# Designs tried in a protein design chat: VHH binders against EKC/KEOPS complex subunit cgi121 (cgi121). Part 111

Target 1, 174 residues: EKC/KEOPS complex subunit cgi121 (cgi121), of Schizosaccharomyces pombe (q9p7j3)
Amino acid sequence: MILPLFPETQVHVFVYENVSNCAAIHEQLISQNPIYDYAFLDAATILYKKQVYSAIIRALEDRRDEQMKTKTIHSEVILSLSPKTEISSAFRQFSMTKKSKNIVVVKIDSKLTEEEEFERLDKLVEGNRVEFSDEELQKLIDFKVLKKNYKLDPSTLENPLASILSSIALRGYS
Below, E stands for the ipSAE of ESMFold2; O stands for the ipSAE of OpenDDE; V2 stands for 0.75 times the mean of E and O plus 0.25 times the DockQ between their complexes.

## First folded at step 20 (VHH)

Design pm9 (from pl1 with D111N; framework vhh_7n9e_1; at its last fold request DockQ between E and O 0.85; V2 from the best seeds 0.87)
Fold by ESMFold2, fold request of step 21:
Structure pm9 (fold): chain B 174 residues (1-174), chain A 123 residues (1-123)
Amino acid sequence: as target 1 above (174 residues)
Amino acid sequence: DVQLVESGGGLVQAGGSLRLSCAASGFTFNAYAMYWGRQAPGKGREWVSGITWRGRSTLYASSVKGRFTISRDNAKNTLYLQMNNLKPEDTALYYCAAGIFPFSTDFSDYNYWGQGTQVTVSS
């Protein structure tokens, strides 16, 4: 997806299923290892490409305007997925955990093509890459988790896109 | 019911100015990006300008950059387009649109459209 507001910022998003080494990746993230400078999201929390891009656009706008609340642009993406301002809750609800099985991985400010970035990421993640598409995301989502994270009721859960994107837009302003 | 109602159009001489308004109702205005588009008779739709939820980011088509200014007042649920140094080629039906996605220049990403207000610039 082209980001017209940030045309010189290369963004890549990858989806992996059946990841066997989330615990190892998690340890590297806690250790702040710079080769793991990505946003690692639990795919059980992601239903739409637009959900991810909305968080990315918010994070990039906040970085440009010196309004980031977290240390890195990738951690800011994780916060930006959340309807709530509490940073720790955003990470608990959206980040990959040691027990995650499927993940969405975001790279911002990449200097590489998508396939070159994939080659680097594939050395870190033991799992099967699938297409970043609404079709694949819908196979990996946990609707109970989605409902809880965004406080969706049954009528909203049938078509939750607008409610989810509204939550991302309004965090801190509602 | 969602409604976008444009106003402020009219007949103006070349070099003149107009300010368009778009009054929004029936949705949470500050959760939506807002846009202006235009369509001259017999022509396709042209993207003119867009502005993010809280008004911090804007973008303009090259044909209007430097002459037009998009803005929004979230307390009044209103979008604006200040048009300066108008030219005959700016003659068109101007319409506003809203999109829940934070910013896109692709009309297919927009959720709601107004009916438009006519701007006619005489030479």
Scores: ipSAE 0.844, ipTM 0.925, lowest interface PAE 0.8, mean pLDDT 94
Fold by OpenDDE, fold request of step 21:
Structure pm9 (fold): chain B 174 residues (1-174), chain A 123 residues (1-123)
Amino acid sequence: as target 1 above (174 residues)
Amino acid sequence: DVQLVESGGGLVQAGGSLRLSCAASGFTFNAYAMYWGRQAPGKGREWVSGITWRGRSTLYASSVKGRFTISRDNAKNTLYLQMNNLKPEDTALYYCAAGIFPFSTDFSDYNYWGQGTQVTVSS
């Protein structure tokens, strides 16, 4: 996918369910294996496509403006999902863990087609690819975690999309 | 209650300039991307420009690029459109819109719309 604001940047997003090797993937991330140059998100924390893309856009803006808080664009995407400014908090909130079963994988600056990127990623992830859609994401979400991450209450839950995206947008504002 | 109120439209000669404003209220302005669209009589609504919630990124339709400048003042909850070198084909009702998702050129992604301000450019 090409974002209108960033025509030079190709982005791919994949969703996997029933992933059996998250622990192994996590170890590779810790070791900073370049083959795993993706943002691995816990699907339990993602409710909307627009949530992911909002974070991506924010991260890309920050990169463009040389204002990234993290070392990589993919880590910046993770940070950008969070309403909190602390990097460690963002990772605890949204990043894939060893215990994750369902994941959302984001690739920034891809030089490959979606299918080619998938073939590459499929060698790394042992799970079932599902469609990147709100419908599929809704099946994987943990609302308890979601509510905690974005401090959602009955009022804000009337429009979860707006509440979540607002939280992303307003990070750093006080 | 959400309101978007456009102003600054009017009659101007070709080559002239106008500055449109859109005053927003009833929602968290700085959490929304803002957009301008326009509609001429007998034509469909045309996307004109957009700006992200922090005002750090902008995009323009090819028809207005280089002539129009979109900006925002989050402290004033106001969106602007500086229109220079206006042409008769710029004649339209100009709408302000807000979208919680940054960034989309698809009108269906927008949450709120103003009533519009008329811009007429004479030849």
Scores: ipSAE 0.912, ipTM 0.948, lowest interface PAE 0.5, mean pLDDT 96
ESMFold2, look of step 20: ipSAE 0.827; ipTM 0.916
ESMFold2 (binder alone), look of step 20: mean pLDDT 86; pTM 0.868
OpenDDE, look of step 20: ipSAE 0.901; ipTM 0.943
ESMFold2, fold request of step 21: ipSAE 0.811, 0.829; ipTM 0.913, 0.918
ESMFold2 (binder alone), fold request of step 21: mean pLDDT 87, 86, 87; pTM 0.870, 0.868, 0.870
OpenDDE, fold request of step 21: ipSAE 0.910, 0.911; ipTM 0.947, 0.947

Design qq1 (from qp13 with R108Q; framework vhh_6qgx_2; at its last fold request DockQ between E and O 0.98; V2 from the best seeds 0.91)
Fold by ESMFold2, fold request of step 21:
Formats: structure tokens, C-alpha cells, sequence
Structure qq1 (fold): chain B 174 residues (1-174), chain A 123 residues (1-123)
């Protein structure tokens, strides 16, 4: 997929449920294995497609403006999901962990078609691919985690999308 | 309260060795990656070495590869930097740091910092 503001940047997003090898993937991430150069997110933290796209756009804007804080565009996506500017906390809150069961995987600057990227990723992830859609994400979210990560109160939970997107957009300004 | 306390700095002649130690408390040491950074006189702080929270993976800046060894001790909550074949260019204040993020080379990724220990290498 191509984002309108970044027409030369190919992005793919995949969702997997019932992943059995998150511990093995995590080991590869901490070892800095370049084959695993993706953003691996815990699906328990993601409710909307727009949440992921907003974080991707924020990361790409920061790269364009030479304001990235992290080493890679994929780590910048993890940071960009957070309402705060602290890299360590963002990884703790949003990244896939050894205990994760469902994940959202983001590839930015892909040189492959979606199918080609899927074939590569499917060799790494032992789980069931599902559609990247609000319907599927809603089945995988943990609302307790979502509320904590974005500090949502009861009045906001009835329509949390705008509050979440504002948190991503306003990071560092409020 | 979070504390990282470095020790082992001092004056050493070129070619000599020195071992730095960092004692950690007040946070979950077992899930944090650890690193050493250094600031030479008149320069900005730079990455030296990091070790993943498991202890299985280490990373070094090019100028210290083969001379410095980072290690960690889970039982004592310490991280160490063995510095061999020291050069005058290694003269700096050395800082211990901790992060949950596996973004090892990025100073801003580190959430906990020590006060530093001075290492002076004389020609």
C-alpha cells in the first residue's frame, strides 16, 4: 500500500492470530537479525487500522523532517504509537513480547508486492494470518491495555478513535 | 529509587587494563538491556558497548572491538566493562545506562543513567 502523503513509500501491514513462536521472534529482534526488520506490534494494543496508519504517517513525517529519535523507521513506528516521547516505554507498551499471542506486523520501504512480502514473513511467523481490518482487530484487542496505554476515561471509551489519534498526533506538545 | 552506580575508573598507562562495574537497583534489571557510553573531553557522549537483557548478545562501537568486553551478572544485578589495551583516545567519563528497547546504539533510548566514572589513559 501507498500512503497519499508518501507516494514513493511502499507499506505493508499484516495481522497474525494464535502465534506460537513469539519468544523465538523476540530473540531474533534483540539479536538485531536484519531478516526481522519489521515493526512487530502486540495486537492487544491495536484497535483500529487508522491507529496503525497514523503511527506510520507520524514516523514518516519525522523521518522526512530529520526528527526521528530511534534507529530505524520500524522502531520509530513503535514510538509513534505512544502518546509519550520515551522510547523505552513505547517499546514496553506496544511491541510484541515473548508472551504475545496475536501480532500486527508493519513493513515500511518494502521493495516487494504484498504477496511477496507475505511469503517472506510467513516463513518467520508461526500463526494464522487474518485480514488487517477493524473487524479482526476488534477481536484481538485488550481494552484494559488500550485504556491504560492512552489514558482513556469512561466518557472517551464510547468513541475512542479520535482520542487515540489525537494522542499520536500531539505527542510532545501537551 | 532507580540507581546505576559506576565504579572502577582511574588513571592507567597506555596499554594497560581497567575494569568498570555498574551496580543496578530500583528497577527490573532482568528485562533491561545495559550499555556503556563515554564522553571524551570536548566531545559529545558516544556509544561504547551494549549487552542484551539475556546476556547472549553484545554490541560494540568499532574503535573498541577486540579490546573491550561487556558482561552482566544477573545474580548481582551488575554490568561490567573489561577494557584492555587502553589508548589515550579512550580517556573519557564512562556512563552506565539501561533500556527496555532493543535500540542499543541510540542514546535517547536509555531511560536510566549513572553519574559516570572517569577513566584517564596516559601516554
Amino acid sequence: as target 1 above (174 residues)
Amino acid sequence: QVQLVESGGGLVQAGGSLRLSCAASGFTFSDHHMAWFRRAPGKEREFVAAIAYTGRYTFYTDSVKGRFTISRDHAKNTVSLQMNSLRPEDTAVYYCAATYAWDYYTEQAYEHWGQGTRVTVSA
Scores: ipSAE 0.841, ipTM 0.931, lowest interface PAE 0.7, mean pLDDT 93
Fold by OpenDDE, fold request of step 21:
Structure qq1 (fold): chain B 174 residues (1-174), chain A 123 residues (1-123)
Amino acid sequence: as target 1 above (174 residues)
Amino acid sequence: QVQLVESGGGLVQAGGSLRLSCAASGFTFSDHHMAWFRRAPGKEREFVAAIAYTGRYTFYTDSVKGRFTISRDHAKNTVSLQMNSLRPEDTAVYYCAATYAWDYYTEQAYEHWGQGTRVTVSA
């Protein structure tokens, strides 16, 4: 897809459930295998499409403004999901782990169509692709983790999306 | 309570060797990537080497490739930097650092830092 604010940047987001090889994928990530140039997120930490898009947009803005805190745009997406400024913390909070079961995979700067990118990614991920939708994400979320990551309380839980987006947007400002 | 304590620095002649060691405590060493950074006089801190939490992958800045070797001992919660064929330009304060993120080259990715150990390489 193309984001309105970044018409020259093609972005793809994929959701996989019941992934059996997260440990293997994680190994490739820590080895810095360029074939795995994606943002691999733990789906347990993602509740909304807009959460992902907001992070992507934030990362792209940072890149545009030459203000990236991380080395890669995909790492910046991970950072951008976090209400915290610490990169290590963001990875701990949102990145796919060896123990992850369900994942959200983000590709930025894709030169392929969504289907082509999927075919490529599908060779790396052993799981079932599901629709990137709030409905599907809601099935995969760990609310305990979500609440922890964004410090959601009974008040903010009345509108979790607003709270999450606010947290992302105001990172480093509170 | 987090502690990274570097040791092994000192004065050495060009062509010589030093082995730096960093003892880690107060955090889960086994799931953190470890790295060495250095700050030369009048320069900014720069990445030197990193080792993944598994110990299976290492990363080096170009200027030290083939000369420096980073390793870790999970049993002892230590990370080491074997520095061979030292050059005057290697003179710096060397810092041990830890991160959960695999953003190895990014200084800001590291959440824990040691106090540093001084390495001086004379011509």
Scores: ipSAE 0.927, ipTM 0.956, lowest interface PAE 0.5, mean pLDDT 96
ESMFold2, look of step 20: ipSAE 0.803; ipTM 0.919
ESMFold2 (binder alone), look of step 20: mean pLDDT 90; pTM 0.922
OpenDDE, look of step 20: ipSAE 0.914; ipTM 0.949
ESMFold2, fold request of step 21: ipSAE 0.803, 0.827; ipTM 0.916, 0.926
ESMFold2 (binder alone), fold request of step 21: mean pLDDT 90, 90, 90; pTM 0.923, 0.923, 0.923
OpenDDE, fold request of step 21: ipSAE 0.926, 0.926; ipTM 0.956, 0.955

Design qq15 (from qo3 with D103E; framework vhh_6qgx_2; at its last read DockQ between E and O 0.96; V2 from the best seeds 0.91)
Fold by ESMFold2, fold request of step 21:
Structure qq15 (fold): chain B 174 residues (1-174), chain A 123 residues (1-123)
Amino acid sequence: as target 1 above (174 residues)
Amino acid sequence: QVQLVESGGGLVQAGGSLRLSCAASGFTFSDHHMAWFRRAPGKEREFVAAIAYTGKYTFYTDSVKGRFTISRDHAKNTVSLQMNSLRPEDTAVYYCAATYAWEYYTERAYEHWGQGTRVTVSA
């Protein structure tokens, strides 16, 4: 898809459940294999489509404004999910790990259609693609992890969207 | 308390060799990527080398490739930098650093830092 504020930037988001090869994918990420140049997120940390789009928009705004903290836009997406400014902590909190079961995968600056990008990604990920939707995401979330990552108390946990989006938008004031 | 303690710095003649060591404690060494950065007099701190937490993948700035070798010892929680064919331009304070993120070249990604060890290479 094309985000209105970033008309030259094609973005794709995919969701996979029951992924059996997260350890192999992780190995490729730490080796810096360019074939794996995506943001691989742990789906246990993602409840909303808007959560992911807000992080993408924040990362693209920081790139536009020459304020990126990381070397790659995909790393910047991982950082942008966090209410904190610490890159190491953001990776620990939001990135796919060797033990992840379900993942959200983001590609920014794609030169491929969604179908073409999916065909490429599907050769890398051993799991079942599901729709990128709030309905599917809510089946994969771990609310304990969500609460910890965004410091949600009982009152905000009933309606966490605004609190989460505020954390992403206001990062840098903490 | 998190600690990274560098050692092995000193004065060496151009063309010589020096081995730096970094002892790590107070954090989970086995899940952290490790790196060396350096700051030459009057210059910004720059990336030198990194090694993935598995020990399998290493990364170097271009000016040190073929001359420097980074390694890690998981049993001793140490990272080393073997520096061969040293040049006066390698004169700097060398810092050991650690990160969970596979953003190896990004100084800001490193969450733990040593105090540095001074290396001086004389002509």
Scores: ipSAE 0.853, ipTM 0.935, lowest interface PAE 0.6, mean pLDDT 92
Fold by OpenDDE, fold request of step 21:
Structure qq15 (fold): chain B 174 residues (1-174), chain A 123 residues (1-123)
Amino acid sequence: as target 1 above (174 residues)
Amino acid sequence: QVQLVESGGGLVQAGGSLRLSCAASGFTFSDHHMAWFRRAPGKEREFVAAIAYTGKYTFYTDSVKGRFTISRDHAKNTVSLQMNSLRPEDTAVYYCAATYAWEYYTERAYEHWGQGTRVTVSA
């Protein structure tokens, strides 16, 4: 996938449900295994495709402007999902854990086609790939977690996408 | 309240050794990665070493590899830095830090910090 604002950057997003080896994946992440150079998100925290895209765009903008707060673009994506400026908080809020069941995996700067990247990633993730769509994401979301992460209230829940996107876009401005 | 308390600093001659210790409290130590940073006179704070929350993985800045060893004790909620073959350029205030994120080298990733302990290595 090519983002209009970043035509030179190829991005792929994958969704897995019923992942049996999240603990093993997490172990590889904390070991800094370069084979796992992805943003591994807990699907329970993701409601919309645009939420993910917004975070990706924010991260890419930060990189473009040489204002990344993290070491890697994938960590920056995790940070970019958060309305908070603290990296540790963002990871706590959105990154997968060893207890995760469903995950969203983001690859930035891919040199492979989506299918090729999937084949590569499929060797790392033991789960069922589902479509990256709002419909599928909505099946995996934990609304309690979502409401907590973005401080959604009855008024903002009428249009949660707008609130989420605003939170992502305006992080650090309030 | 969160506390990180460093100890073990002091004056040592070049080639000598020191063992720094950091006692953590007020947060879930078992799920936080721990690190040591240092700030030399007139310089910015820099990463020295980190250890994953599992204790299985360690990370070091190049200048200390082979000389420094980071370790942690979950039972005591402590992280230590064994510093061998010390050099004058190792002179700094050493800080203990904690993070949930696997961003070991990133200072901003660390949400808890100690007040530091001074290490002075004489020529």
Scores: ipSAE 0.927, ipTM 0.956, lowest interface PAE 0.5, mean pLDDT 96
ESMFold2, look of step 20: ipSAE 0.828; ipTM 0.926
ESMFold2 (binder alone), look of step 20: mean pLDDT 88; pTM 0.904
OpenDDE, look of step 20: ipSAE 0.917; ipTM 0.950
ESMFold2, fold request of step 21: ipSAE 0.841, 0.846; ipTM 0.929, 0.932
ESMFold2 (binder alone), fold request of step 21: mean pLDDT 88, 88, 89; pTM 0.900, 0.906, 0.910
OpenDDE, fold request of step 21: ipSAE 0.926, 0.926; ipTM 0.955, 0.955
ESMFold2, last read: ipSAE 0.847, 0.848, 0.836; ipTM 0.932, 0.932, 0.924
ESMFold2 (binder alone), last read: mean pLDDT 87, 88, 88; pTM 0.897, 0.910, 0.908
OpenDDE, last read: ipSAE 0.926, 0.927, 0.926; ipTM 0.955, 0.955, 0.955

Design qq16 (from qo3 with Y100F; framework vhh_6qgx_2; at its last fold request DockQ between E and O 0.97; V2 from the best seeds 0.90)
Fold by OpenDDE, fold request of step 21:
Structure qq16 (fold): chain B 174 residues (1-174), chain A 123 residues (1-123)
Amino acid sequence: as target 1 above (174 residues)
Amino acid sequence: QVQLVESGGGLVQAGGSLRLSCAASGFTFSDHHMAWFRRAPGKEREFVAAIAYTGKYTFYTDSVKGRFTISRDHAKNTVSLQMNSLRPEDTAVYYCAATFAWDYYTERAYEHWGQGTRVTVSA
């Protein structure tokens, strides 16, 4: 897909459930295998498409403005999901771990079509692709984790999306 | 309380060797990537080496490749930097750092830092 604010940047987002090889994927990530140049997110931490898109947009803005805090755009996406400024914390909060079951995978700067990218990624991920939709994400979310990550309380839970987006947008401005 | 305590620094002649050690406590060492950074006089702190939490993968800045070796001991919660063939340009305060993120080269990624140990390499 193409984001309106970044027409020259192709972005793909994939959701996998029941992934059996997260540990293996994680190993590749910590080894810095370039084949795994994606943002691998724990789906348990993602509730909305707009949450992901907001993070992507922020990461792209940071890159555009030469203000990335991380080394890679995909790491920046992970950071951008977090209401905290600490990179380590963001990874702890949102990145896929060896124990993850369901994941959201983000590819930025893709040179491939969505289908082609999927075929490539599907060789790396052993799981079932599901639609990238709020409906599917809602099935995978861990609300306990979500509430913890964004410090959601009964008041903010009345409009979780707004709260999450605000947290993302206002990171560092508390 | 998080604590990273570096040791092993000192004065050494060019071509010599030093082994730095960092003792970690107060956090889960086993799930943190460890790194060494250094700050030379008049320069900004720079990445030197990192080791994944598994100990299986190591990363080095180009200038130290082949000369420095980073290792870790999970049993002792320590990370070490074996520095061989030292050069005057290696003179710096060396810092031990820890991060959960696999953004190894990014200083800001590291959430815990030691106080540093001074390494001086004379010509």
Scores: ipSAE 0.925, ipTM 0.955, lowest interface PAE 0.5, mean pLDDT 96
Fold by ESMFold2, fold request of step 21:
Structure qq16 (fold): chain B 174 residues (1-174), chain A 123 residues (1-123)
Amino acid sequence: as target 1 above (174 residues)
Amino acid sequence: QVQLVESGGGLVQAGGSLRLSCAASGFTFSDHHMAWFRRAPGKEREFVAAIAYTGKYTFYTDSVKGRFTISRDHAKNTVSLQMNSLRPEDTAVYYCAATFAWDYYTERAYEHWGQGTRVTVSA
């Protein structure tokens, strides 16, 4: 996929359910294995496609403007999901952990088609790929986690999209 | 409350050795990556070494590779920096730091900091 605002940047997003090897993937991430250069997100924290796209766009804008806070564009996506500016907390709240069961995986600056990137990623992830769609994400979300991460009250939790997108967009301004 | 307390600093001759220790309390040590940073006279604070929460992976700035060894002790909730073949340019205040993020080299990624221990390496 090509985002209109970033025409030279190819992005792919994949969703996996019932992942059996999150602990092994996590080990590769903390060892800094470059084969695992993706943003691995816990699907329990992601309710909407727009949530992920907004974080990707924010990360790419910060890279363009030389305002990145983290080492890689993929770690910047993790930070960009957070309403706060603290890197350690963003990783704690949104990244895949060794205990995760379902994940969203983002690749930015891909040189591959979606099919080719999937074939590479599928060698790393032991789970079942599902469509990147609001319908599938809704099945994987943990609303208790979502409420905590974005400080949603009960009425906002019923209709959380605008509040979540505002949190991502307004980080650093409020 | 969160505490990181460094110790082991002091004066040492070039070519000598020192071992720094950092005692951690008030947070879950076992899920945090640990690092040492240093601030030399006239310079900004810079990364020295990090160790993943598992203890299995270590990372070093180039100028200390082969001379410094970072380690951690889960039973004592400590991280240590063994500093061998010390040089005058290693003179700095050394800070212990902790993060959940595996963005090891980035100072802003670290959420907990010690007050520092002073190391002076004389010619």
Scores: ipSAE 0.822, ipTM 0.922, lowest interface PAE 0.7, mean pLDDT 92
ESMFold2, look of step 20: ipSAE 0.799; ipTM 0.915
ESMFold2 (binder alone), look of step 20: mean pLDDT 90; pTM 0.916
OpenDDE, look of step 20: ipSAE 0.916; ipTM 0.950
ESMFold2, fold request of step 21: ipSAE 0.808, 0.815; ipTM 0.919, 0.917
ESMFold2 (binder alone), fold request of step 21: mean pLDDT 90, 90, 90; pTM 0.919, 0.917, 0.918
OpenDDE, fold request of step 21: ipSAE 0.924, 0.924; ipTM 0.955, 0.954

Design qq2 (from qp13 with S30E; framework vhh_6qgx_2; at its last fold request DockQ between E and O 0.96; V2 from the best seeds 0.89)
Fold by ESMFold2, fold request of step 21:
Structure qq2 (fold): chain B 174 residues (1-174), chain A 123 residues (1-123)
Amino acid sequence: as target 1 above (174 residues)
Amino acid sequence: QVQLVESGGGLVQAGGSLRLSCAASGFTFEDHHMAWFRRAPGKEREFVAAIAYTGRYTFYTDSVKGRFTISRDHAKNTVSLQMNSLRPEDTAVYYCAATYAWDYYTERAYEHWGQGTRVTVSA
């Protein structure tokens, strides 16, 4: 997919459920293996497609404006999901862990079609691909985690989307 | 109460060696990546070396590669920096730091910092 504001940037997003090798993927991430240069997110933290796209857009805007805080565009997506500016906390809250079961995987600056990128990613992830859709994401979310990560109160729980997107858009402005 | 306490700094002749140590307490050392940064007089703090929380992967800035070795001891909650073939350009205050993020080179990624230990390398 190509976002209208970033016509030269191809982005792919994949969702996997029942992933059995998150510990092995995590090992590759901490080793800085370039084959694993994706944003691996814990699906328990993602409720909406717009949540992911908003983080991608924020990361791309920061790159365009020379305001990135992290080393790579994929780590910048992880930071951009957070309502706070602390990189370590953002990784703790949103990144796939050794114990994750379901994941959302983002590739930015892809040189491949979606199908080609899927074929590559499917060699790395031992799990079942599902559609990147609000319907599938809602099956994988942990609402306790969502509430904690975005500090949602009872008044926003019926439709937290606006609160979440505002947190992503306004990060750094407090 | 989080603490990172560096030690081992001092004055050394060019070509010599020093070993810095950092004792960690008050946080889960076992899930944190550890690093050394340094601040030379009149300059900004810069990355020197990092070691992943497992101890299996290490990372270095180019100017110290082959001369410095970072290591960690999980039993003692310490991280060390062995500095060999020291040069006057290595003169700086050296800081120990900790992060959960595997964004090793980025100062801003580090959530816990020590007060630093001074290293002076004379010609």
Scores: ipSAE 0.818, ipTM 0.919, lowest interface PAE 0.8, mean pLDDT 92
Fold by OpenDDE, fold request of step 21:
Structure qq2 (fold): chain B 174 residues (1-174), chain A 123 residues (1-123)
Amino acid sequence: as target 1 above (174 residues)
Amino acid sequence: QVQLVESGGGLVQAGGSLRLSCAASGFTFEDHHMAWFRRAPGKEREFVAAIAYTGRYTFYTDSVKGRFTISRDHAKNTVSLQMNSLRPEDTAVYYCAATYAWDYYTERAYEHWGQGTRVTVSA
């Protein structure tokens, strides 16, 4: 996928359900294995495609402006999902954990086609790929976690997408 | 309340050794990666070493590789930094820090910090 604002940056997003080896993946992440150069997100925290895209765009903007707060673009995506400025909190809120079952995987700066990237990723993730869509994400979301992460209340829940996007966009400005 | 308390700093001659210790409390120690940072006189704080929450992976800045060893004790909620073959350029205030993020080299990734312990290495 190509984002209009970043035409030279290829991005791929994959969704997996019923992943059996999240603990093993997590181990590779904390070991800083370069083969796992992705943003691994807990699908329980993701409700919309636009939520993911918004985070990706913000991360790319930060990189463009040489204002990244994290070491890697993928960590920046994780940070960008959060309404909080604290990196540790963002990871706690949105990153895949050892206990995760469903995940969203983001690849930035891919040199491969979506299918080729999937073939590589499929060797790392033991689960079922599903469509990256709002419909599929809605099946995987934990609304309790979502509400907590973005401090959603009955008023903002009338339009959760707007609230989430605002939180992402205005992080650090509240 | 969260608390990180460093100890073990002091004056040592070049070539000598020190062992720093950091006692952690008030947060889930076993879920956090731990690190040591240092601030030399007139310089910005810099990364020294980190250890994953499992203790299985360690990371070091190049200048201390082979001389410093970071370790942690889950039973005691402590992280330590064994510093051997100390050099005058190792003179600094050393800080203990904790993070949930595996962004080990990034100072801003660490959400908890100690007050620091001073290490002075004389020529």
Scores: ipSAE 0.926, ipTM 0.955, lowest interface PAE 0.5, mean pLDDT 96
ESMFold2, look of step 20: ipSAE 0.810; ipTM 0.919
ESMFold2 (binder alone), look of step 20: mean pLDDT 90; pTM 0.916
OpenDDE, look of step 20: ipSAE 0.914; ipTM 0.949
ESMFold2, fold request of step 21: ipSAE 0.805, 0.803; ipTM 0.917, 0.911
ESMFold2 (binder alone), fold request of step 21: mean pLDDT 90, 90, 90; pTM 0.920, 0.918, 0.918
OpenDDE, fold request of step 21: ipSAE 0.926, 0.925; ipTM 0.955, 0.955

